# VH-VL binders against q0atu2, part 17

Target 1, 119 residues: q0atu2
Amino acid sequence: MLDKKARIRTSREYRNVFEKGKRLSGRFLIIYYVENALDNNRFGFITNKKIGMAVIRNRIKRQLRAIVREYQGQVKNKHDIVLVARAGIGKSSFEGMEKDYIAIMKKAGLFARNANKID
Below, E stands for the ipSAE of ESMFold2; O stands for the ipSAE of OpenDDE; V2 stands for 0.75 times the mean of E and O plus 0.25 times the DockQ between their complexes.

## First folded at step 4 (VH-VL)

Design r8 (framework fv_iluzanebart)
Fold by ESMFold2-Fast, scan of step 4:
Structure r8 (fold): chain C 119 residues (1-119), chain A 122 residues (1-122), chain B 107 residues (1-107)
Amino acid sequence: as target 1 above (119 residues)
Amino acid sequence: EVQLVQSGAEVKKPGESLKISCKGSGYTFTFYYIGWVRQMPGKGLEWMGEIDPSDSYTTYSPSFQGQVTISADKSISTAYLQWSSLKASDTAMYFCARVFEYSDSWYGMDVWGQGTLVTVSS
Amino acid sequence: EIVMTQSPATLSVSPGERATLSCRASQSVSDYLAWFQQKPGQAPRLLIYDASNRATGIPARFSGSGSGTEFTLTISSLQPEDFAVYYCQQYDNWPLTFGQGTKVDIK
């Protein structure tokens, strides 16, 4: 479960990330991301109907939120990040989604590692 | 401003082909699906289908599968609805609308074109 | 396909009065329901999405409620510009389907 303050909640805020943010594609995920003026990161989740019925899309969203929550401490602060599930995500395992998330966040330069952390 | 602008009214005879257009502006065209909705004279709204302009993935209502072709050209931010052979029963107003899932559950048509009136008669 | 049924077919109310419009789905659509307003000669305008969320720019007098199979659109104090046909639409399952519409006439 992500904390309420860590969720992008309004259509206006989603639109801002999509229209002004940077885009990076993984195997099962696309991320859109932009720096925010807050003290924390916020995440949004989008599952298109080409993935499947609402029950399947909602399961995928729950699994993605669990993955994001697990790795919250590794994400560089002050970003709004929207995860968009690609059609192929329905064929992925939980571990496959997790692996793709880690890979795409590293490629985007959004993951901070303890060894590289400068105080 | 965000808008969808459709091509002008058409008057055609049965058996003729037709392609109408829907051009997006003021937003990133590939981030939203474009849906098509029919409204027959004096009747309600019918969803025909939609396209994802980023990869041309299409979904059709069963009632319209094989009757029309939906396509898009993302290089010019334009979606199309096409008939190979028109029938009198195709006489209707045709609307395009963009669709997007913004939140955990939202999936709606928030911006609409002005409509294209198609009249098919002998 | 999911059939959407609206009632009443026509509703006549005086300006300033409350209007209540109903929409019923033939099977559960959860809260994946939108309401649209259409004035003569115009394209539909999104009013409500996810059963209860007002779209950008929509006046506070418009509110939506319901979940599952029974939904309501309420206009708390009807204005002359609210004369229109109102449609509900489900987006839980494919194909997307609309109700037949409720025509609101202001007396």
Scores: ipSAE 0.012, ipTM 0.583, lowest interface PAE 8.3, mean pLDDT 85

Design s1 (framework fv_dusigitumab)
Fold by ESMFold2-Fast, scan of step 4:
Structure s1 (fold): chain C 119 residues (1-119), chain A 120 residues (1-120), chain B 111 residues (1-111)
Amino acid sequence: as target 1 above (119 residues)
Amino acid sequence: QVQLVQSGAEVKKPGASVKVSCKASGYTFTSYYINWVRQATGQGLEWMGEIDPYSGYTGYAQKFQGRVTMTRNTSISTAYMELSSLRSEDTAVYYCARDSFYGDYAFDIWGQGTTVTVSS
Amino acid sequence: QSVLTQPPSVSAAPGQKVTISCSGSSSNIGSDYVSWYQQLPGTAPKLLIYDNDKRPSGIPDRFSGSKSGTSATLGITGLQTGDEADYYCGTWDDSLSAYYVFGGGTKLTVL
């Protein structure tokens, strides 16, 4: 759902975020994030087998991309952010995932000042 | 300032139901999950389940599935835990606890506890 | 009987160091962060450690946490009489019935 320029695409890029980035955990999501040297944000998504079968993992990944896309304009520019889904996410509602994303991004200080009124 | 305040002690007969309340203050109620944890006399902590006050989503531990119901009322920032078909083994202190501001299933704010005694 | 195993009790004198272990499996400690809780007699639990080794604001640096593989450890240095309490580890279990689990608890007695 995200344009190619807004996606973390290579294993090297993922490794950089994991090794040099900060980590914050929410209820259903863990984010790893680091400032980049680009003019845009990039997002990566990881869903592992603890979440459930491939059908569930693919649904979760698609829903997370939709959430990220909706709030893209609120995210402070020049960051690489990787979302890792936690095991419990398969039992969450879309609204529950959205709420967790907003909460964790606010806690990380990644939402631009005055950009998001939902908390 | 951030606190959870629970309802008072209850004494119930076997087979009855109990409903414990947990009132939040000092933070945005809908921004944090509420968990319910119980502790029988002289025993350890046991997680019962969670509720998302924003969506109303609930997740229950398998042991309590079918007997527990968690709800909330956002207009008064209050969460509820109702346990039905009470047995003597349900005699315990029941706590509500907020998912952490610090993250990752850490419970940073706890209610004071509600003692529920089930006796004939 | 508990999914996470802790020693039932530990004892030490004021000023000493104690460690409390918490042993689990790959579906819990091996895959998720560990938290530690202190419960003073007659009170609600209090968060001491989150994300394996981090302290909330207001928790003194005498308390520390660590994790290796499927085990976690809580360390308390400079033991004080006010540290006499029950200590619980806790984590998410990623098994078929995904849920939060606590250790059985450890009673710390300050002699």
Scores: ipSAE 0.008, ipTM 0.574, lowest interface PAE 13.0, mean pLDDT 84

Design s2 (framework fv_dusigitumab)
Fold by ESMFold2-Fast, scan of step 4:
Structure s2 (fold): chain C 119 residues (1-119), chain A 120 residues (1-120), chain B 111 residues (1-111)
Amino acid sequence: as target 1 above (119 residues)
Amino acid sequence: QVQLVQSGAEVKKPGASVKVSCKASGYTFTSYDINWVRQATGQGLEWMGWMNPYSGNTGYAQKFQGRVTMTRNTSISTAYMELSSLRSEDTAVYYCARDSFYGDYAFDIWGQGTTVTVSS
Amino acid sequence: QSVLTQPPSVSAAPGQKVTISCSGSSSNIGSDYVSWYQQLPGTAPKLLIYDNDKRPSGIPDRFSGSKSGTSATLGITGLQTGDEADYYCGTWDDSLSAYYVFGGGTKLTVL
């Protein structure tokens, strides 16, 4: 799982990213992102009520954290990034979410262009 | 300018169907879910459902399940809400509303409303 | 009516302060963010407050929100005649499937 320093924890920090950051949408994910004044990246995860019951939302959050952790070293330093799962994400595969994450991060200019991994 | 513009007023007979349109402009249509909310004369706001314009996925309030269909046409950035088997109790102003910039907990941009009158 | 309870009306004089309550349960206000909407006669609703206590750009700081347990409150200070409107709270209910619910509405009269 991500270390505490790599996580956005407070409502104020989430609101800062939403209000000052840029927004970019993918197939299953929306990201909001802004530069921070810290020595590391921080990630937040939102699974809205539209996705379904708590069991489904918690599964999605765990899968997204695993994906973010896997690619953490390829993300440009000093950003706060909030991932918002879209309603359809509950029916996607893990690989589908992973591909969407890579695509949206590349489009945002936050990720290495050659981040494609073999399966 | 971020806007949602709805189709004009409709008068229908009981048992008919009505299809209201909601055209988005000034933002990326597929990035925000569209909600439908109605308001009967002298009554409060009543949420009907949501539609994801990227996937086409929907969620409807139980009261409208089986009578409502929410769709979109992404090539013209337009959302639709069709309500069938109309009754006099369906006489209301129907609004489309976008999930807020900050997420699905609020609706920040609303259409002007479409009056639907159901009478014999 | 709704699962969220608001007083049907409230009134005060220009320049005064009013508070509008919204009462729910653990499945809605107790578990989710609350929004507030203003509806002037003959117009579409306008978002006043999101995430319990935040204002969209363009909303004056005379409008404030708060939440405690299963209840939320909208505060309006320095009342103006243009504030005369219906006010609705709203939130998601996390029952069997997510659905959005509005309060019954409160008519604010500025006398």
Scores: ipSAE 0.029, ipTM 0.685, lowest interface PAE 6.8, mean pLDDT 86

Design s3 (framework fv_dusigitumab)
Fold by ESMFold2-Fast, scan of step 4:
Structure s3 (fold): chain C 119 residues (1-119), chain A 120 residues (1-120), chain B 111 residues (1-111)
Amino acid sequence: as target 1 above (119 residues)
Amino acid sequence: QVQLVQSGAEVKKPGASVKVSCKASGYTFTSYDINWVRQATGQGLEWMGWMNPDSGNTGYAQKFQGRVTMTRNTSISTAYMELSSLRSEDTAVYYCARDYFYGDYAFDIWGQGTTVTVSS
Amino acid sequence: QSVLTQPPSVSAAPGQKVTISCSGSSSNIGSDYVSWYQQLPGTAPKLLIYDNDKRPSGIPDRFSGSKSGTSATLGITGLQTGDEADYYCGTWDDSLSAYYVFGGGTKLTVL
């Protein structure tokens, strides 16, 4: 689970990202992102009912948080980022979601150069 | 101007199929799911299903499973709903509607409706 | 029948207030956001309320929504003759395949 301060919590904060942010689509994910005036990044997660039953949506949301947490050191500071799961995500593997996340974050220019490299 | 414009009224015989179109303009077509909702004369709204215009993935209400097919043509920003094996009970106004932007599952933009009459 | 229960009709005079209820279960209203739609005679539905209590741009503050447990309500104050319409609540149902459900609708008559 991400730290409380790294999470987008209110509908007002989500609205700000959607209205002012840029959008980028991947295979299983859409991201909306905007610079914030804080000293940290914040993430939001949207898993629609059309993805499947509550147990599937909860699994997806948990897995997305784990992926975001794993790569948070590579994300350029001071951004609010909302991940929206697409309908097809319920059929993806954890690795598939992870690869899609990395691809879209790189495409968006949100990964810092040489941040969080494996030894 | 964000809008959905549907094809014109159709009159079909029992057992035939009907294909209704819904053309999107004023927004990125592939960014929002399209839902189909029908309404028989004097009756309430009935949700039929959703279609993701980017992937082509669909989800149908159980009542229509096996008779409905929802597709799209991204080159002309148009969604389609085809209903087969038509019965008199299928006489209704058919609407397409765009998912609202947030994860709140509302429909913010609606087509004007297409009247489908099934008569013998 | 409809999964979400609404009164079939409500009526009031211009300037008065009405409340329209929408009753569901833990698998729908209890687990997800409720939306409200206004349908004027001969027209397509129009989104009136989303996220239980929020208004889209262009919807006057006379319209309000609320949700408590497995029930939602639409409030309309300062009734106008132009408010005469059918009103529908809607939400996702958390069944095996997840699908959208509408209430049976409420006809508002402004006398």
Scores: ipSAE 0.008, ipTM 0.598, lowest interface PAE 10.8, mean pLDDT 85

Design s4 (framework fv_dusigitumab)
Fold by ESMFold2-Fast, scan of step 4:
Structure s4 (fold): chain C 119 residues (1-119), chain A 120 residues (1-120), chain B 111 residues (1-111)
Amino acid sequence: as target 1 above (119 residues)
Amino acid sequence: QVQLVQSGAEVKKPGASVKVSCKASGYTFTSYDINWVRQATGQGLEWMGWMNPYSGNTGYAQKFQGRVTMTRNTSISTAYMELSSLRSEDTAVYYCARDAFWGDYAFDIWGQGTTVTVSS
Amino acid sequence: QSVLTQPPSVSAAPGQKVTISCSGSSSNIGSDYVSWYQQLPGTAPKLLIYDNDKRPSGIPDRFSGSKSGTSATLGITGLQTGDEADYYCGTWDDSLSAYYVFGGGTKLTVL
C-alpha cells in the first residue's frame, strides 16, 4: 500500500485536483492531475458504484493501488494525481488496467524516462 | 462550447424500434461516459444506462435489459440509444447526458431531448 | 427500495427560503454522493449541486446542498420567480447491478 504521505485524503484536496488540474482519459481510467507545493507525489483513487458491486469496486481499488505503487518511481515529482475508474473496468484484466495506466501517464507527460536510472 | 445535440422527434408504432442520436462537440468525445435518461409526460427522470465511448462498454438498468442497446461512432463523436419492442408506455422525452468533469456521480452536460411517441 | 422520496411540491414567495428533502436508504444516499438537478418547464435538466454540497461554476450560492445519513436536502434562499421548476435528487444505488436513481421530483411554485 502507498505511504500515508503519498495519499490524497481530504475532500478539499480532491476538489483542488478536480478544479485546477488537467484531465486525461484512457480506456478504463481517467486521471486528474496538478502540480503540488509538496516534496512528493500524492495519489487518490475513486471507484464509483457505476463500476459494480462493492466486491468488484474493492478489488479494483486494491489493484489500482498495487499498479500505482509498482510504478511510483517513474512518476515526475510534485504532483497530486487522482485515478477514477471508468465504467466497464470490472471487465478488464489486471494487465489491461496496468497497460492503460502506463499509457495515460506517458500521454500526460507524468512518467520520467530516467526516474530509476542507476549509475 | 461544450454541448450534446440530439436527433429530432420520432413517431413509432408498437413493436417497432427507435434509434436516437446524440452528437458531442466542444470536448474529447471518448473521455466522458454518456448516460441515457428518459422522462414520460408529467413524470420524473428515469435512468436507462451508461456507455463508455472509448471502450464501447455499457451498463443498462434492469427494466430495459434486453430491449436497449447503446453504441457510438467515434469518427463523428456521436452516441446512439436504440430501444426495441416499443410500447405505448415508452412514449417519453429521451436525454443523453455526460458524466461530470469531476467524476461519474453527476451529469453536467445534457442534450436538449428527443421526443419519442409510440402510438397505433 | 431504490426510489428516492421527495415531497411532490413546495411553495414559497419571492425572497423567501425553501428546502427540498430527498430520502433514500443505505444502498443509495447512505453510501454515495448526491446530486441535484433543476428542470425549467420545457427544458433539459441542469446540474445544480454535486458531491452532496458543491456547486458547478455559474450556480449562485443561493443554492446549497447537504447530506445526513440516508437523507439529502437542497436549500434555496432569496427565491426568484425564475426558480420555479422541478427539482430532482440523484445518486448511485449499490444493488446487484449498480444503477443511477433519481428522486420522484419536487415542483417548486413561486407564489
Scores: ipSAE 0.039, ipTM 0.710, lowest interface PAE 6.9, mean pLDDT 86

Design s5 (framework fv_dusigitumab)
Fold by ESMFold2-Fast, scan of step 4:
Structure s5 (fold): chain C 119 residues (1-119), chain A 121 residues (1-121), chain B 111 residues (1-111)
Amino acid sequence: as target 1 above (119 residues)
Amino acid sequence: QVQLVQSGAEVKKPGASVKVSCKASGYTFTSYDINWVRQATGQGLEWMGWMDPNSGNTGYAQKFQGRVTMTRNTSISTAYMELSSLRSEDTAVYYCARDYFYSDYYAFDIWGQGTTVTVSS
Amino acid sequence: QSVLTQPPSVSAAPGQKVTISCSGSSSNIGSDYVSWYQQLPGTAPKLLIYDNDKRPSGIPDRFSGSKSGTSATLGITGLQTGDEADYYCGTWDDSLSAYYVFGGGTKLTVL
């Protein structure tokens, strides 16, 4: 579960991220991200009907929140980040979603330097 | 300016295929799904399917499954809808429409001008 | 023909208000958000309402949406002659055989 202060909650806040943010795509996820003025990170999650039935969408949303929470300490501070699940995500394992999240966050430069210990 | 511009009118014989194009401009083409919707003369709107220009993934209404193919060419920001085995009942105006990003549940904010397809012998 | 039922026509005078209903089932309106579209003669549809009651930028507040149970309603106040058009509701259908569905459409005549 993510703390309410770490969640994007209003349509106005989502709109700000989409209009002003950068976009990067992964295998199962797209992220939109922008720097904020709050001294903390906030996350939003979008799982639309094209992914599958409500039970699949709800499972995906819970798993994505768990992944984000697990790696929250590695994310550079002061960002609003929206995760959009792609249609194929319903066939992914938890580990597959986790690996995709890590890869896309690294590509975006959003993981702190000490989170990457290669070359 | 954000817009979708479709190819011109087509006249086809029964049994033929038609391929309609939809060129996007003024926004990042790969960020928004494209939907196809048709409307026969004097009739209502009928949703045909969606296509994700980033992945190429598609979903089709059951009625069109096996006859419709939705594709894209990202280098020219263009979406395509091909309908095969045409019948007179396929005579309609065909629209492409962009998903409204702020809605999770298929709302379409930008529409092409429409392409008239006439199927006649 | 359509799984969402709208009245085929409604009419009212300039300055009056009108409501257009859209009736569905638990698999569509009962479980998902509703959008409304305006189609002027000879033109492509235009999004008026999304997510039951939200307006896109540029849509005047004379247009409003609401949803209760398996039905949705579009309200138009202060009717103008330029509002003469066909109006369609639309929503996601969670049944295995359908994705997005539109209502049959309502022709609004401003008398």
Scores: ipSAE 0.008, ipTM 0.614, lowest interface PAE 9.4, mean pLDDT 85

Design s6 (framework fv_dusigitumab)
Fold by ESMFold2-Fast, scan of step 4:
Structure s6 (fold): chain C 119 residues (1-119), chain A 120 residues (1-120), chain B 111 residues (1-111)
Amino acid sequence: as target 1 above (119 residues)
Amino acid sequence: QVQLVQSGAEVKKPGASVKVSCKASGYTFTFYDINWVRQATGQGLEWMGWMDPNSGNTGYAQKFQGRVTMTRNTSISTAYMELSSLRSEDTAVYYCARDSFYGDYAFDIWGQGTTVTVSS
Amino acid sequence: QSVLTQPPSVSAAPGQKVTISCSGSSSNIGSDYVSWYQQLPGTAPKLLIYDNDKRPSGIPDRFSGSKSGTSATLGITGLQTGDEADYYCGTWDDSLSAYYVFGGGTKLTVL
């Protein structure tokens, strides 16, 4: 789980990222990201009704949080990042979402080129 | 060197199946999806589907659904595309292509192509 | 509609500029990044442009891309005989089952 400090929780904070941030699309994910004035990164997650049933949306949200937590140490400080799940994500695997996350974060310049899953 | 190397040309009869291989080297095979794209003589590029080498999950173009199967063997970093119930219209060059390093919006590494000819 | 439309051919003399269009819809070009591929005779396609307007390492700056609404454009300046090839646009269609779609291709002839 991500701790309280690492989560975007208010509508105003989400709006700030959308309005002032950069946008980048992957196969299953879209990220919006902006530098913050904090000493840490914060993450937000959006899954909408177009993805599918509530059980699918809840699974995806849980899996995305797990992925973000796992790679948290490889993300450049100080950013607010919102992950938006695309309609097709409901048919993806955990590993498929993980690879899309790594690819999009590298492309955004938020990950090192050699960013890998470290167990 | 990052490379995708495909199996050699095949000649098949109508109704047969063909299985094309695509061996990856120079990168972590499980990190990038493999796509399959074909091109009939004098025609354009036609996307067939993607395969996630980590999970084995696939997504196929509707036109090939029920006739195509995409698999992999991670121990030898090799992807496979099998097309069944072959018709003369399946005569084409078949390419494997990797999702780009920067994301899956583009295919940055392509195999050299495998010519499949379907004739009696 | 998910089909991407390109002109079948374009031609120009060495040193000139050419523009190749790619027209789609809101479910593809309107919602996702566009890539461009160059295919020289007898070879596999080569990635020329990704993310609408970015070049991979080794692609000269004579090649450029842009996107507006549901259309994308590939520009080539300082045209050379070695640019004679087929050019394809490509993008994901944001449907219930995500599909990659290519344009019909444009044959560039250098006079």
Scores: ipSAE 0.007, ipTM 0.592, lowest interface PAE 12.0, mean pLDDT 84

## First folded at step 5 (VH-VL; framework fv_dusigitumab)

Design q15 (at its last look DockQ between E and O 0.05; V2 from the best seeds 0.00; counts 0 for: pae E 8.7 > 2, placed apart)
Fold by OpenDDE, look of step 5:
Structure q15 (fold): chain C 119 residues (1-119), chain A 122 residues (1-122), chain B 111 residues (1-111)
Amino acid sequence: as target 1 above (119 residues)
Amino acid sequence: QVQLVQSGAEVKKPGASVKVSCKASGYTFTSYYINWVRQATGQGLEWMGWIDPSDSYTGYAQKFQGRVTMTRNTSISTAYMELSSLRSEDTAVYYCARVFEYSDSWYGMDVWGQGTTVTVSS
Amino acid sequence: QSVLTQPPSVSAAPGQKVTISCSGSSSNIGSDYVSWYQQLPGTAPKLLIYDNDKRPSGIPDRFSGSKSGTSATLGITGLQTGDEADYYCGTWDDSLSAYYVFGGGTKLTVL
């Protein structure tokens, strides 16, 4: 699980990201991202009913959290980032999700120049 | 035979902590979520949270966040629920119950423990 | 007070049919499968219905479930004295984290 400080928790925080942030769509993920005034990044995760039952949605969230955690140290600091799972993600492998995450984050320019784990 | 066997009754003082165990047998422990549900005398069922034994991921009801900790030991197929800062209103029977992890069907809680009575009194 | 609303009690004579309603919202019953649980006096709950209308092994066909919109219904035909118990509906609620929610419970009395 992500550190408590690394999580978007409140509705207000989510709204801020949606209203002021940029949107970028991948194959399985949509990300909304905006700079924050903190010394750390915060991540939010959204799944919808089209993905599946609650247990499936939670599974997807866990997988996304794991991916985010793995690459957390390589993301440019001072960002709030919300990941929205697309309906097709339920049919994707973990590797597929990871690949999509890396691709979309690169496209967004959110990885640091010296990032090593991103292929 | 598939079953969940819980630890015995507990008597605690206000402010103390209680840790209830739930041992699973007869099935693959990591393939089912473990839910915790409590019931005060004469009251309804109250869901507390769940744990995925495969990776220890948890989801807690908002009411218990900050006071409840769910863990597991896969080597002995046992789940644990710890509730801290106990109050008199925490007096209840506590149940563990399994839910299938993943399928096209969403099974309810199909196997329950026998329950653990926790009494909080000064 | 419960997220899901059930009648507090129902009663009928042996051999008759009873129905127990469970009303929720679009964030729970409206979007997820409903389960029903039977709790005999002094015992742990028992799964009676899952996936709105499916019976686990060992549950007689006298018990049935249905769902429409944001409401679910448990039906019991050929009522027996042994059916006297508390009945709870339950489902998952849509939030940032999935929570399970129970109805308030219905006490079934066999007259």
Scores: ipSAE 0.019, ipTM 0.658, lowest interface PAE 5.5, mean pLDDT 89
Fold by ESMFold2, look of step 5:
Structure q15 (fold): chain C 119 residues (1-119), chain A 122 residues (1-122), chain B 111 residues (1-111)
Amino acid sequence: as target 1 above (119 residues)
Amino acid sequence: QVQLVQSGAEVKKPGASVKVSCKASGYTFTSYYINWVRQATGQGLEWMGWIDPSDSYTGYAQKFQGRVTMTRNTSISTAYMELSSLRSEDTAVYYCARVFEYSDSWYGMDVWGQGTTVTVSS
Amino acid sequence: QSVLTQPPSVSAAPGQKVTISCSGSSSNIGSDYVSWYQQLPGTAPKLLIYDNDKRPSGIPDRFSGSKSGTSATLGITGLQTGDEADYYCGTWDDSLSAYYVFGGGTKLTVL
């Protein structure tokens, strides 16, 4: 799981990302991102009710957190990043979510272009 | 100030359609979901569905599947709800309401429009 | 009829306390957060409580919420004549498809 310093924790922090940040959509995910004034990245995750039952939402949250943790060392620092699960993500595989995340983060220019971990 | 302002009252005949508008101001329209809720005279609140204004994804209550369409125009920060094949039972006040969901926390419908009265009569 | 059950009405005198119940199931209140809404006569609903027990800015601490098992409770202390309204609980229901449900509503009369 992510360290507490690497989490977006308050409603104001989430609103700042949505209000001031950029948005990119993928097949299963949407990301919102904005520069922060810290020396580290922070991540937030949204899996709303339209996705399905709590068991499905909890599985998706766990999978997204695992994906973010796997690639967090490749993310440019000083960003607040919110991942929003799209409707229909419950039918995707872990590998499908992972591919989508990598593609979106590359399009956003948020990866440090480390070829050993990105693809 | 955060506001949702709805279109004016409508009078319709059975079998017609109605389209209610909901104009948002004071916040980033595409960052919050919009719900539609109706209330017949002397009755409780009835949830109809939601729309994500960022990409037009929708979810409708089963009762309204096939009769309701929720849309939006982001350039004017406006959501719409259209109900077709109207019956006298559809006479109600129709509300739009804003929702913002956070990871591991949810907010209810925190900002409501003033309501739009739709009367269906012969 | 709603899947969330509220008493149709409650009454109390100014200055007193009232409690409004909302009974549901494991597919809604038991698995998700509860919100409460106040609807003053002739007006749109207003959010009073979210996340079971939290107040939005501007809602006085006379309003409280709690949840236990599949039931939720709205408490109002120091009752005022201006509190006379309809009160609704609401939450998400996961039993068939994710959708939002309201309780049937409770009319509060301040005598």
Scores: ipSAE 0.008, ipTM 0.645, lowest interface PAE 8.7, mean pLDDT 85
ESMFold2 (binder alone), look of step 5: mean pLDDT 90; pTM 0.938

